# Ledger of designs, part 20: VH-VL binders against q9h9l3

Target 1, 176 residues: q9h9l3
Amino acid sequence: PRKMVAIDCEMVGTGPKGHVSSLARCSIVNYNGDVLYDEYILPPCHIVDYRTRWSGIRKQHMVNATPFKIARGQILKILTGKIVVGHAIHNDFKALQYFHPKSLTRDTSHIPPLNRKADCPENATMSLKHLTKKLLNRDIQVGKSGHSSVEDAQATMELYKLVEVEWEEHLARNPP

## First folded at step 13 (VH-VL)

Design E31
Fold by OpenDDE, look of step 15:
Structure E31 (fold): chain C 176 residues (1-176), chain A 122 residues (1-122), chain B 107 residues (1-107)
Amino acid sequence: as target 1 above (176 residues)
Amino acid sequence: EVQLVESGGGLVQPGRSLRLSCTASGFTFSDHYMDWVRQAPGKGLEWVAEIRNKFNSYTTHYAESVKGRFTISRDDSKSIVYLQMNSLRTEDTALYYCARDEFDSGYYFDYWGKGTTVTVSS
Amino acid sequence: DIQMTQSPSSVSASVGDRVTITCRASQGISSYLNWYQQKPGKAPKLLIYDASSLQSGVPSRFSGSGSGTDFTLTISSLQPEDFASYFCQQANSFPRTFGGGTKVEME
C-alpha cells in the first residue's frame, strides 16, 4: 500500500487566447510526504497566460525550466507501477499527456467515503482546499502567490490515508 | 555503475576532529538521500546520520550518540557527501560506510561504499 | 528508539538447508524493514526491502515476510555463497536501527 505516490501539477495557458492547459510544474510525494519530484516545466508552445494567481507560475520560473519531453520522461519513470493519488487527477494526466491505469489511480475528488467523512454529499465534487480544511484542519492555497503543488500533493496523500483502508477494500470488491 | 568511495579515515587521538568524504558516481547524486553507517570491529551495524536532497530542504538526522559532535553535509555539484566528526571518542572507532538511500517506496540502503576506517586511540 | 531483536545470533547449516532468521521490533514499524547480507571484509548488500520486496539481482531463494513487529528472512535452499552475516534494519522512524545480526555458518 505504500507503493503509492501523490501528484499535483500546475498548468499555464498556451495556444489561442491561452485556452490550452499546459504543464508548467509537477510535484510528486511518497506515502510519507517526502518530495520525490518538484520541477518547473517548459511547455512546448509559447505561454500566453501564466495564470499566476492560481498556478503560482511566473515568467522567471521558465528560465531554467525542464523541457516538457524530458520532464514527462522523468515523471513517468516515477509513476510507473505505482498507485497514483491525486485530486481531480484527470487534469494532471491530461497535462502530462499520459494516462495511468485506472486500477492504479486514486482520485480524492471522487471518493464517497472521503466526502462522507467531511460531512459533504458523497457524490459531490469538493475542492482540495475544502477537504483539507475540514478533515486536516489545515489551510492550503492561501494568499495571492498561487498554489504550491508540493503542498497540494502532500495534502492529497494525507486525505487519502484517512480512507485508504476502507477504499482499498471497496476497490478490491469492485475493481474499476 | 553506481559507485561510492569513502575517504578521510585515519588514526586520531580522543578530542580531535576528522572529516570523511564519500564520492558518488554512476547516478544522479542530487536526487538521493545519503547516509553514513558505521561498524565497530567485530560488531554490528550502527546508523550514524542522514542528509536529504534538494527537494526536501537538505534536512539532516543524527544518531543520539553523535548528535552535537558530527555534521553531515553534501555538495551536489561535486557528488560528495561529508561527515565532519568533532570531539572524537574511543567508541567512535569503526569502519564508516556511506550509503545511498532510496525512498520512493520505502527507505533502504541499496548501495554501499567499501568504507573508511576511523581509529580513535590515545 | 526502536530496538530490533534478531534471532538467532548464529546458526549452523548445510548446503541445501532451509534457513529462517527472525527480527522483532519493539514497536510497530509497518513494513519499513530491510534485510542486508554481509560477508567478511565486505560492505553490506541489500537483499530485501519493505519487508518482502526482493532487490534486483538477488536470487529468488531469498524471501522476506512480516509486518508490524515480527519479520522473517528465509533462505529456501542454502548455497555455499550464502554463508555470511545477515542484518535487519527498520526505517520507520529515527534513529534508524539495525538488528544484532545473524551469522550463518557451515555445519
Scores: ipSAE 0.897, ipTM 0.942, lowest interface PAE 0.5, mean pLDDT 96

Design E33
Fold by OpenDDE, second read of step 14:
Structure E33 (fold): chain C 176 residues (1-176), chain A 122 residues (1-122), chain B 107 residues (1-107)
Amino acid sequence: as target 1 above (176 residues)
Amino acid sequence: EVQLVESGGGLVQPGRSLRLSCTASGFTFSDHYMDWVRQAPGKGLEWVAQIRNKFNSYTTYYAESVKGRFTISRDDSKSIVYLQMNSLRTEDTALYYCARDEFDSGYYFDYWGKGTTVTVSS
Amino acid sequence: DIQMTQSPSSVSASVGDRVTITCRASQGISSYLNWYQQKPGKAPKLLIYDASSLQSGVPSRFSGSGSGTDFTLTISSLQPEDFASYFCQQANSFPRTFGGGTKVEME
C-alpha cells in the first residue's frame, strides 16, 4: 500500500478549434495524501482554449509553467514502479503520452465494488464528484473557478482506500 | 553524493538561544522533508522537528518538549534547514542530527549528518 | 504519543548467531516502522523501512517483519561489523518516536 500514488491532471485545448487535450497541470499524492508533485505544465503547442471553468487553468499560470518534456520526465520518475490510482485515468495517461502497466493501474471510475458501496449501478461510470460526496461526504469541484487537481487526487486515493482490500484480492484472482 | 553538514552547536547557558544550520548537497533539497533528531550523551534518539516542502505548504511539526521554544525553517535557495533554539534548558544538551526524510513510499530518514553538539550548562 | 517499547535493551551474541530484536507500539502503526543501526561515534544508518523493506546496500542477513503493533528485526547470521545499537522508529503519527534501543554486544 505504501507503493501507491494517486494522480490527477488538468488539460487545456490545443490544435484546431482546441479539440486536442494537452496537459497543463499534474498533481500526484502518496497513500496518505501528501503531495509529491504539483506543477503547471506548458504544452508544446499554442493553447486555444484554457477550459478555465473546468480546468482552473488561466493564462497567468503558463508564464512560469514547466515545459511538457521536462514535466513528463519528472512525473514518470515518480510513477515508475508504483501502483497508480486515478479516476478515468486513461485521460491522464493520454495527456502524458505515457501508459502505465495495466497490472499497476487502478481506475476508480471502473471499480464495481466502489459503485456498489455508493449505491450506484456497478457497471455505471460515476463522476469523482459524485462518489466523493456519497462515500466521503465531501464536496469537491465546487464553484466556477475550476477543479483542484490536488484535491481530486487526494479524493481519488481516499476512495480507493475504501475498497482497496477487496479490489486487490479480486485483481489477484483475476489479473488484468 | 548526498551530504548533510550540521553547524552552529556550542556551549551556552540556560535561557540563551542558539541557531543550528544544516547544509544539504547532492540532491534536490526542495523536494524533501527535513528533520532534526537529537541524542543526549549515552542516551537514545529523540525526534525534534520536521519541516515539509513547498508542495506541502512548508508545514512544521515539533516534539512536545521543544514546542514554543524551537523553530524549524528552511531556505530552499541555499539548500539549508535551520533550527532556532530559544530558552534553552540543560535537558536540551545533545548531539543534533539533520536528517533527510523520504516520503514517497513510506516515511523514513535515509540520510543523516554527522551532527553538531549543543551543551547547555550553567 | 505513541510509545515504542524495544526489547531487549541489550543482547550478548557471537558471530554466526541469529539475533532477534522486537519493537512494540502502544497503538497500531500499520507498517510505518523503520529500523536503524548506530555504531559508536557515528550517525544512525537506515536498515529497514516500512516494516520489511530492505534499504539499498544493506546486507540480506537483515530482515524486518510485523504490522500493527508488533515488529521484529532479525539478523540471520551475526557478523563482526554488526555489533552496534539498533533503534526502531514509528512514522505513523506525530510526534515521531523511537524505541529505547538495543545494544548488540560480543559474548
Scores: ipSAE 0.889, ipTM 0.941, lowest interface PAE 0.5, mean pLDDT 96

Design E38
Fold by OpenDDE, second read of step 14:
Structure E38 (fold): chain C 176 residues (1-176), chain A 122 residues (1-122), chain B 107 residues (1-107)
Amino acid sequence: as target 1 above (176 residues)
Amino acid sequence: EVQLVESGGGLVQPGRSLRLSCTASGFTFSDHYMDWVRQAPGKGLEWVAEIRNKFNSYTTYYAESVKGRFTISRDDSKSIVYLQMNSLRTEDTALYYCARDEFDSGYYFDYWGKGTTVTVSS
Amino acid sequence: DIQMTQSPSSVSASVGDRVTITCRASQGISSYLNWYQQKPGKAPKLLIYDASSLQSGVPSRFSGSGSGTDFTLTISSLQPEDFASYFCQQANSYPRTFGGGTKVEME
């Protein structure tokens, strides 16, 4: 169980009209919530939309941001060989231009036992904020200053731990 | 090659102060927690203090036996961890090790220095 | 504080013997248990971390097992270079604490 890490990324808009989601921050925590990685990341393309309301990213954060290629290398080194937990994690991997093995991936937005525990439809896609409030009695992503990727990664890990035993058994019987 | 080199040990009288240093090389110092562990002559190992890294707010932890007297700190720009030891007691006499703390998949000391000797005697 | 009770304090063995060292925690520590080897005049060396993970470069004759409160270090076939002291250490909570140590001596 301790070979697990949780990841959360913040994205900004690049490309025409800012429709391309580019990695601008990445946070990784271990099984106990200790932060393994937390860096602002400079996209390779010009930022058109900081999406500050959601991402929390501002122009000042990009002044000393880690170049994407360097950051990607650092992040991949941490993830390699680990079980990676995230919420709607396909978005994080897409932004990283990296895909972790499915057998080593855990997406808290697609775990029916977790939804059941939260009295939600098992096949529904619930937000991290909602699940965290319902199951951990904690408010995240509050205010208008944007998300905290560290906070979100920690919440994601804690949520997964609630159903870890049951879900790991399920996966063992039904490997992806 | 990972290396940890302790310095600053010596002979002091009770009540005096001493500052130990540990110089690290061969790895990204700023990414790791750092710890001090001591060993009295002919005795076992005793954890002394830990300082976490920049991602974890440089949080510090201490053994009860040294709380209020010892202070652990670090300078990431120099790759050095320090142990300021005040109000020294005879029971603080020991070989003091600097250790690198790995915390990605568990918490363990994977590299140790050779130690520096502290002797507190009247 | 979590007390780590290590047994035996000393053991006499011969080359080729199977040696077992136990460590008991005063409360549950999950798998946050590490084993170290220390030779006279040398710094400790990590052998096993997270109860059962073998540190890189450590011979396969060393193994760790256990969870919760009871843990075991096993040397399947003792070699001449294995005569040393061994320490367990819990990393579940602060303060970090070590067992009292086990000295493996030549019979």
Scores: ipSAE 0.907, ipTM 0.946, lowest interface PAE 0.5, mean pLDDT 96

Design E47
Fold by OpenDDE, second read of step 14:
Structure E47 (fold): chain C 176 residues (1-176), chain A 122 residues (1-122), chain B 107 residues (1-107)
Amino acid sequence: as target 1 above (176 residues)
Amino acid sequence: EVQLVESGGGLVQPGRSLRLSCTASGFTFSDHYMDWVRQAPGKGLEWVAEIRNKFNSYTTYYAESVKGRFTISRDDSKSIVYLQMNSLRTEDTALYYCARDEFDSGYYFDYWGKGTTVTVSS
Amino acid sequence: DIQMTQSPSSVSASVGDRVTITCRASQSISSYLNWYQQKPGKAPKLLIYDASSLQSGVPSRFSGSGSGTDFTLTISSLQPEDFASYFCQQANSFPRTFGGGTKVEME
């Protein structure tokens, strides 16, 4: 269980009309919530939309941001061989242009026991904010300054820990 | 090759101060937690202090026996961790080790220096 | 503070013997338990981390087991270079604490 990390990424809009989601920040925490990685990342393409109200990313954050290729290498080094926990994690992996093995991936947006514990429909896709409030009695993503990827990664890990035993047993019986 | 080299030890009288240094090389110093561990002559190991990295706000932790007297700090630009030791006591006499703390999958000291000797005597 | 009780304090053994060292925590430390080897005049060396993970470069004759409060370090077949002191250390909470140590001596 200690070879487990949680990841959360913030994306900005690039490409025509800013419709392409590009990685602009990545945070990774260990099983205990210690931050293993937290960097602003410079996309390879021009940023059209910072999406600041959601991402928390501002132009000033990109001045000394780590180039995408370098950051990707650093992040992949941390993730390799680990169980990776995230919320709607397919978006993070897409932005990273990297796909972790399914057998080593845990998506808290698709864990029925977690929804059940939160008195939500098991097959519904609930937000990280909602689950965190319901199960951890904690408010995240508050205000208008945008998300904190560190806070979100920590919340994701804590949520998973609530159902870790049950879910790992389920996966052992039903490998993806 | 990972290397940790302690320095600054010596003989001092009770109540005096001493600053230890540990110079790191062979790895990305700024990514790791750093700890001090001491060993009195013929005795076991005693954890002294820990300082975390930039991602974790350089948070520090201390053994009760040294709280208020010792201060751990680091200079990432120089790859050095320090231990400022004030109000030294005879029971602080020990070999002081610098250790790299790995925390990606558990917390453990995977590399140690050779140590620097601190002797507190009247 | 979490107290780590290590036993035995010393053990006499011969080459080829199976040696077992135990460490008990005063409260649960999950699997945050590490084992170190120390030879006279040398710094400690990491053997096992997270209760049962073998550190790279350490011989396979060393193994760790346990969780919660009771942990064991086993040397399946003692070699001449294994005569040394061994220490357990908990990393569950602060302050970090070590066991009292076990000296493995030649019979």
Scores: ipSAE 0.900, ipTM 0.943, lowest interface PAE 0.5, mean pLDDT 96

Design E50
Fold by OpenDDE, second read of step 14:
Structure E50 (fold): chain C 176 residues (1-176), chain A 122 residues (1-122), chain B 107 residues (1-107)
Amino acid sequence: as target 1 above (176 residues)
Amino acid sequence: EVQLVESGGGLVQPGRSLRLSCTASGFTFSDHYMDWVRQAPGKGLEWVAEIRNKFNSYTTYYAESVKGRFTISRDDSKSIVYLQMNSLRTEDTALYYCARDEFDSGYYFDYWGKGTTVTVSS
Amino acid sequence: DIQMTQSPSSVSASVGDRVTITCRASQGISTYLNWYQQKPGKAPKLLIYDASSLQSGVPSRFSGSGSGTDFTLTISSLQPEDFASYFCQQANSFPRTFGGGTKVEME
């Protein structure tokens, strides 16, 4: 269990009309919620839409942001060899231009026992906010100032811990 | 090569103050938690204090035996961790080690300095 | 505070012997247990972390096991350089606490 980390990324819009999601912040926490990494990241392309309402990213955060290539290297070093937990984690990996081994990936948006515990349909895709409220009795992503990737990563890890034993047993019997 | 070098130890009378320093090199100091561990002559190891890194708000923890008397701090720009020791007692006599705390997959002290000796005697 | 009870306090052994050291926590600490080796006049050296993970560069004759409250450090075949003191340490909660130590001596 100590070899698990949880990740959450915030993205901004780049490219034509800002339709490309580019990494602008990444937070990684350990099994106990301690922050291993939390940096603003400068995309390689011009930012068209900060998506501040959701991302919490503002122009001022990019002044001393870590260049993407450097940040990617730092993040990959932390993730290597770990079980990586995230919510809708395919978006994070896409933004990182990195794909972690499926056998070492845990996506809390696709864990039926977690949905069941939250009295949700097992095959439904529930939001992190909803699951966190239902199962942890905690409000995240409140207000209009945008998300906290540290808070989201910590919540993701705590949610996974609720079903860790059952899910790990399931995966052992049904390897991806 | 990772190196931790303690300094500041010496002989002092009870009630006096002393500040220990630990200079780190060979790794990204600002990314790690840092701890002090002491060992009285001929005795076992006793954890003293921990200071966490910038990502974790530089949170500090202390052994009950030193709370209110000792203060751990760090200067990331200099790669130094400090231990301010006030109101020293004879039972504080020990070799004081600086240790790097790894916390990615558990919490453990993977590198230690050679220590600096503190002797409190009237 | 979590008390760590380490046993035995000392053990006499010969080269080639299997040596077992135990550490018991006063309450559950999951696998947050580390083992250190200390030689006279030297700083402690990490051997095992997270109960059973072997630190890089440590010989494979060292192994750790256990979870919850009972933990064991095993030296499968004692070598001359293994005569030293050994300490367990819990990292589950604060304050961090060490066992009393075990001195492995030559018979």
Scores: ipSAE 0.905, ipTM 0.945, lowest interface PAE 0.5, mean pLDDT 96

Design E52
Fold by OpenDDE, second read of step 14:
Structure E52 (fold): chain C 176 residues (1-176), chain A 122 residues (1-122), chain B 107 residues (1-107)
Amino acid sequence: as target 1 above (176 residues)
Amino acid sequence: EVQLVESGGGLVQPGRSLRLSCTASGFTFSDHYMDWVRQAPGKGLEWVAEIRNKFNSYTTYYAESVKGRFTISRDDSKSIVYLQMNSLRTEDTALYYCARDEFDSGYYFDYWGKGTTVTVSS
Amino acid sequence: DIQMTQSPSSVSASVGDRVTITCRASQGISSYLNWYQQKPGKAPKLLIYDASDLQSGVPSRFSGSGSGTDFTLTISSLQPEDFASYFCQQANSFPRTFGGGTKVEME
């Protein structure tokens, strides 16, 4: 279990109409919620939409942001060989332009036992906010200042820990 | 090559103060937790204090035996961790080690300095 | 505080012997248990972390096992350079605590 990390990324909009999601912040925590990484990241392309109300990213955060290529290297070094836990994690990996092995990936948005524990349909895609409130009795992503990727990563890890034993056994019997 | 070099030890009387320093090199100091561990003459190891990194708000932890008397701090720009020791007691006599704490997959001290000797005697 | 009870306090052995050192925690510490080797006049050296992971550069004759409260360090075939003191350490909670140590001596 100690070989696990949880990741959460914030994205901004780039491209002609800001439709391209580009990595602007990445947070990684260990099994106990200690922060291994938390950096603002400068996309290679011009930012068209900061998506501040969701991302929490503002123009001032980009002044000393880590260039994407450098940040990507730092992040990949941390993730390599680990079980990576995230919520709707395919979006994070896409923004990172990196794909972790499926056998070492855990997506809390696609874990039926977790939904069951939250009295939600097993095959539904529930938000991190909802699951965190229901199962951890904690409010995240409150207010209009945007998300905290550290908070979200920590919540994701805590949620996974609730079903870790059952889910790991399931995966052992049904490897992806 | 990772190196940790302690300094500041010496002979002092009870009630006096002393500040230890540990200078780190060969790695990104600001990314790691740092700890002090001491060893009294002919005795075992005793954890003293820990200071975490910038990502974790530089949170500090102390052994009960030193709480209120010792303060751990760090200067990332200089790659130094300090141990301010006040109101020293004879039982504080020990070799004090600086240790790098790895916390990505567990918590362990993977590198140690050679230590600096603190002797508290009247 | 979590007390770490290490046994034996000392053991006499010969080169080639299998040596086993145990460490018991007063409460569950999962796998947050590390083993260190210390030679006279030297700083401790990490051998095993997270109960069973071998630190890079440490010979394969060293191994760690256990979880929860009971842990074991094993030297499969004792070598001359292995005569030293060994310490377990829990990293589950604060304060961090060490076992009392085991001195491996030449018979």
Scores: ipSAE 0.869, ipTM 0.935, lowest interface PAE 0.5, mean pLDDT 96

Design E59
Fold by OpenDDE, second read of step 14:
Structure E59 (fold): chain C 176 residues (1-176), chain A 122 residues (1-122), chain B 107 residues (1-107)
Amino acid sequence: as target 1 above (176 residues)
Amino acid sequence: EVQLVESGGGLVQPGRSLRLSCTASGFTFEYHYMDWVRQAPGKGLEWVAEIRNKFNSYTTYYAESVKGRFTISRDDSKSIVYLQMNSLRTEDTALYYCARDEFDSGYYFDYWGKGTTVTVSS
Amino acid sequence: DIQMTQSPSSVSASVGDRVTITCRASQGISSYLNWYQQKPGKAPKLLIYDASSLQSGVPSRFSGSGSGTDFTLTISSLQPEDFASYFCQQANSFPRTFGGGTKVEME
């Protein structure tokens, strides 16, 4: 069986007015939820907006942060050849300036059976927080201190495992 | 090529201490959990200890038979895992293996060293 | 602690035979069960992980099955190089525990 990992990234704002989303933290967990990677990452450009309320990133986290180019290399080594699970994962890949093969990508924000299980419309885009609460009876992204990318990655993996068999069969019959 | 090389074994008297080392190469050491497994002469395998990586706070686990006496540690900069063995007993006599823990699905030891022999005798 | 009861402790077989080894856990361990092969004077070698996943490089004549408490390792057609000891190991909880082993001997 092919190896499977889940990824979640936190981004800060760079560029004019801080509108550019730059990678500032990346967490990767394995099938069991063990953390394989969790690093603060230093963007190549000056940070204008830490977006702390959402990202959980603070200036102090950037003091010893891993330079983007180095971090990217480390992350890509982990992802290569694996099935990568994420929520709205396009944003993570964009921040990484890397796009994983579509056939090896699993986006929990676009899995109709998962929405169905959560009594949500199959064609709707539901938040990770909502799905986690509905299906795992767990609260994530609580408080005002920002998200935990490790927690989010773990939740994403657990959600996918709920529909893994069905979805993998679907994908086998309908390759992307 | 993944390699694990144990060292530090020897003959000691009960109550003495010994420190084992396992030098790893051929893979990204810091990403993996590392374990010690021992095998008494002519007997089966016994798990001894596990140490997780920096991302999991270097959490350690021990068999009850060695808890309080043995300490597992690691130096990621050197790709080495250690087993400090204190208050050694005759029943600690065994071949001690270093093993790499992999966990794609489940947890398993996919690579083993050749082992280092520890003999505790009066 | 989870006790792993492995049976038989030894089995005599001939080349070409089907060999079955069982491992029972004292409590449910899901699929967190691994099988290892050990030859005299050598370190153990991983054969099967997660109850039924074949480790890379291991011949297809080896297979694993089971979940929960009962597990089986099967060698569909025993080869000369398969005479060895085999161990099951649970990875569900700590402490990690091994079965007592099964020695496959030549008849």
Scores: ipSAE 0.079, ipTM 0.720, lowest interface PAE 3.7, mean pLDDT 94

Design E6
Fold by OpenDDE, look of step 15:
Structure E6 (fold): chain C 176 residues (1-176), chain A 122 residues (1-122), chain B 107 residues (1-107)
Amino acid sequence: as target 1 above (176 residues)
Amino acid sequence: EVQLVESGGGLVQPGRSLRLSCTASGFTFSDHYMDWVRQAPGKGLEWVAEIRNKYNSYTTYYAESVKGRFTISRDDSKSIVYLQMNSLRTEDTALYYCARDEFDSGYYFDYWGKGTTVTVSS
Amino acid sequence: DIQMTQSPSSVSASVGDRVTITCRASQGISSYLNWYQQKPGKAPKLLIYDASSLQSGVPSRFSGSGSGTDFTLTISSLQPEDFASYFCQQANSFPRTFGGGTKVEME
């Protein structure tokens, strides 16, 4: 279980009309919530929309941001061989242009026991904010400053830990 | 090659101060937690202090025996971790090791220096 | 504080012998248990981390097992270079604490 990390990424808009989601921040925490990685990342393309209200990313954060290719290498090094926990993690991997093995991926937005514990429909996609409030009695993503990827990653890990035993057993019996 | 080299040890009287240094090389110092562990003559190992990295706000932890007297700090630009020891006592006499803390796949000291000797005696 | 009780304090053994050292935590520490070897006049060396993970470069004759409160370090076939002191250490909580140590001596 210690070979487990949680990841959360913030994206900005690039490309025509800013419709392309590009990685602008990545945070990774270990099983205990210690931060293994937290960097602003410079997309390879011009940023059209910082999406600050949601992403928390501002222009000033890009001044000394780590170039995408470098950051990607750093992040992949951390993720390799680990069980990676995330919420709607397919978005993070997409932004990273990286595919983590499905057998080593845990998406808290698609864990029926977690939804059940939160008195939500098992097959519904609940937000990280909602699950965190319901199960951890904690408010995240509050205010107008945007999300904190570290906070979100930590919350994601804590949520998963609530159902880890049950879910790992399920996966062992039903490998993806 | 990972190297940790301690310095600053010596003979001091009780109540005096001493500052230890540990110079690291061969790895990205700023990424790692750093710890001090001491060993009294003929005795076992005793954890002294830990300082975490930039991602974790350089948070520090101390053994109760040294809390309020010792201060761990680091200079990432120089790859050095320090141990400021104030109000030294005879029981602080020990070989002081600097250790690199791995916390990615666990919490363990994978590299140790050779140590620097601190002797507190009247 | 979590107390680590290590046993035995010393053991006499011969080359080729199976040596077992135990470490008991005063409370559950999950798998946050590490084993170190220390030879006279030398710094400790990491052998096992996370209760059972063998550190790179450490001979396979060393193994660790256990979880919760009871842990074991095993040397399957003692070699001349293995005569040393061994220490367990918990990394579950602060303060970090070590066992009292076990000295493996030549019979």
Scores: ipSAE 0.890, ipTM 0.939, lowest interface PAE 0.5, mean pLDDT 96

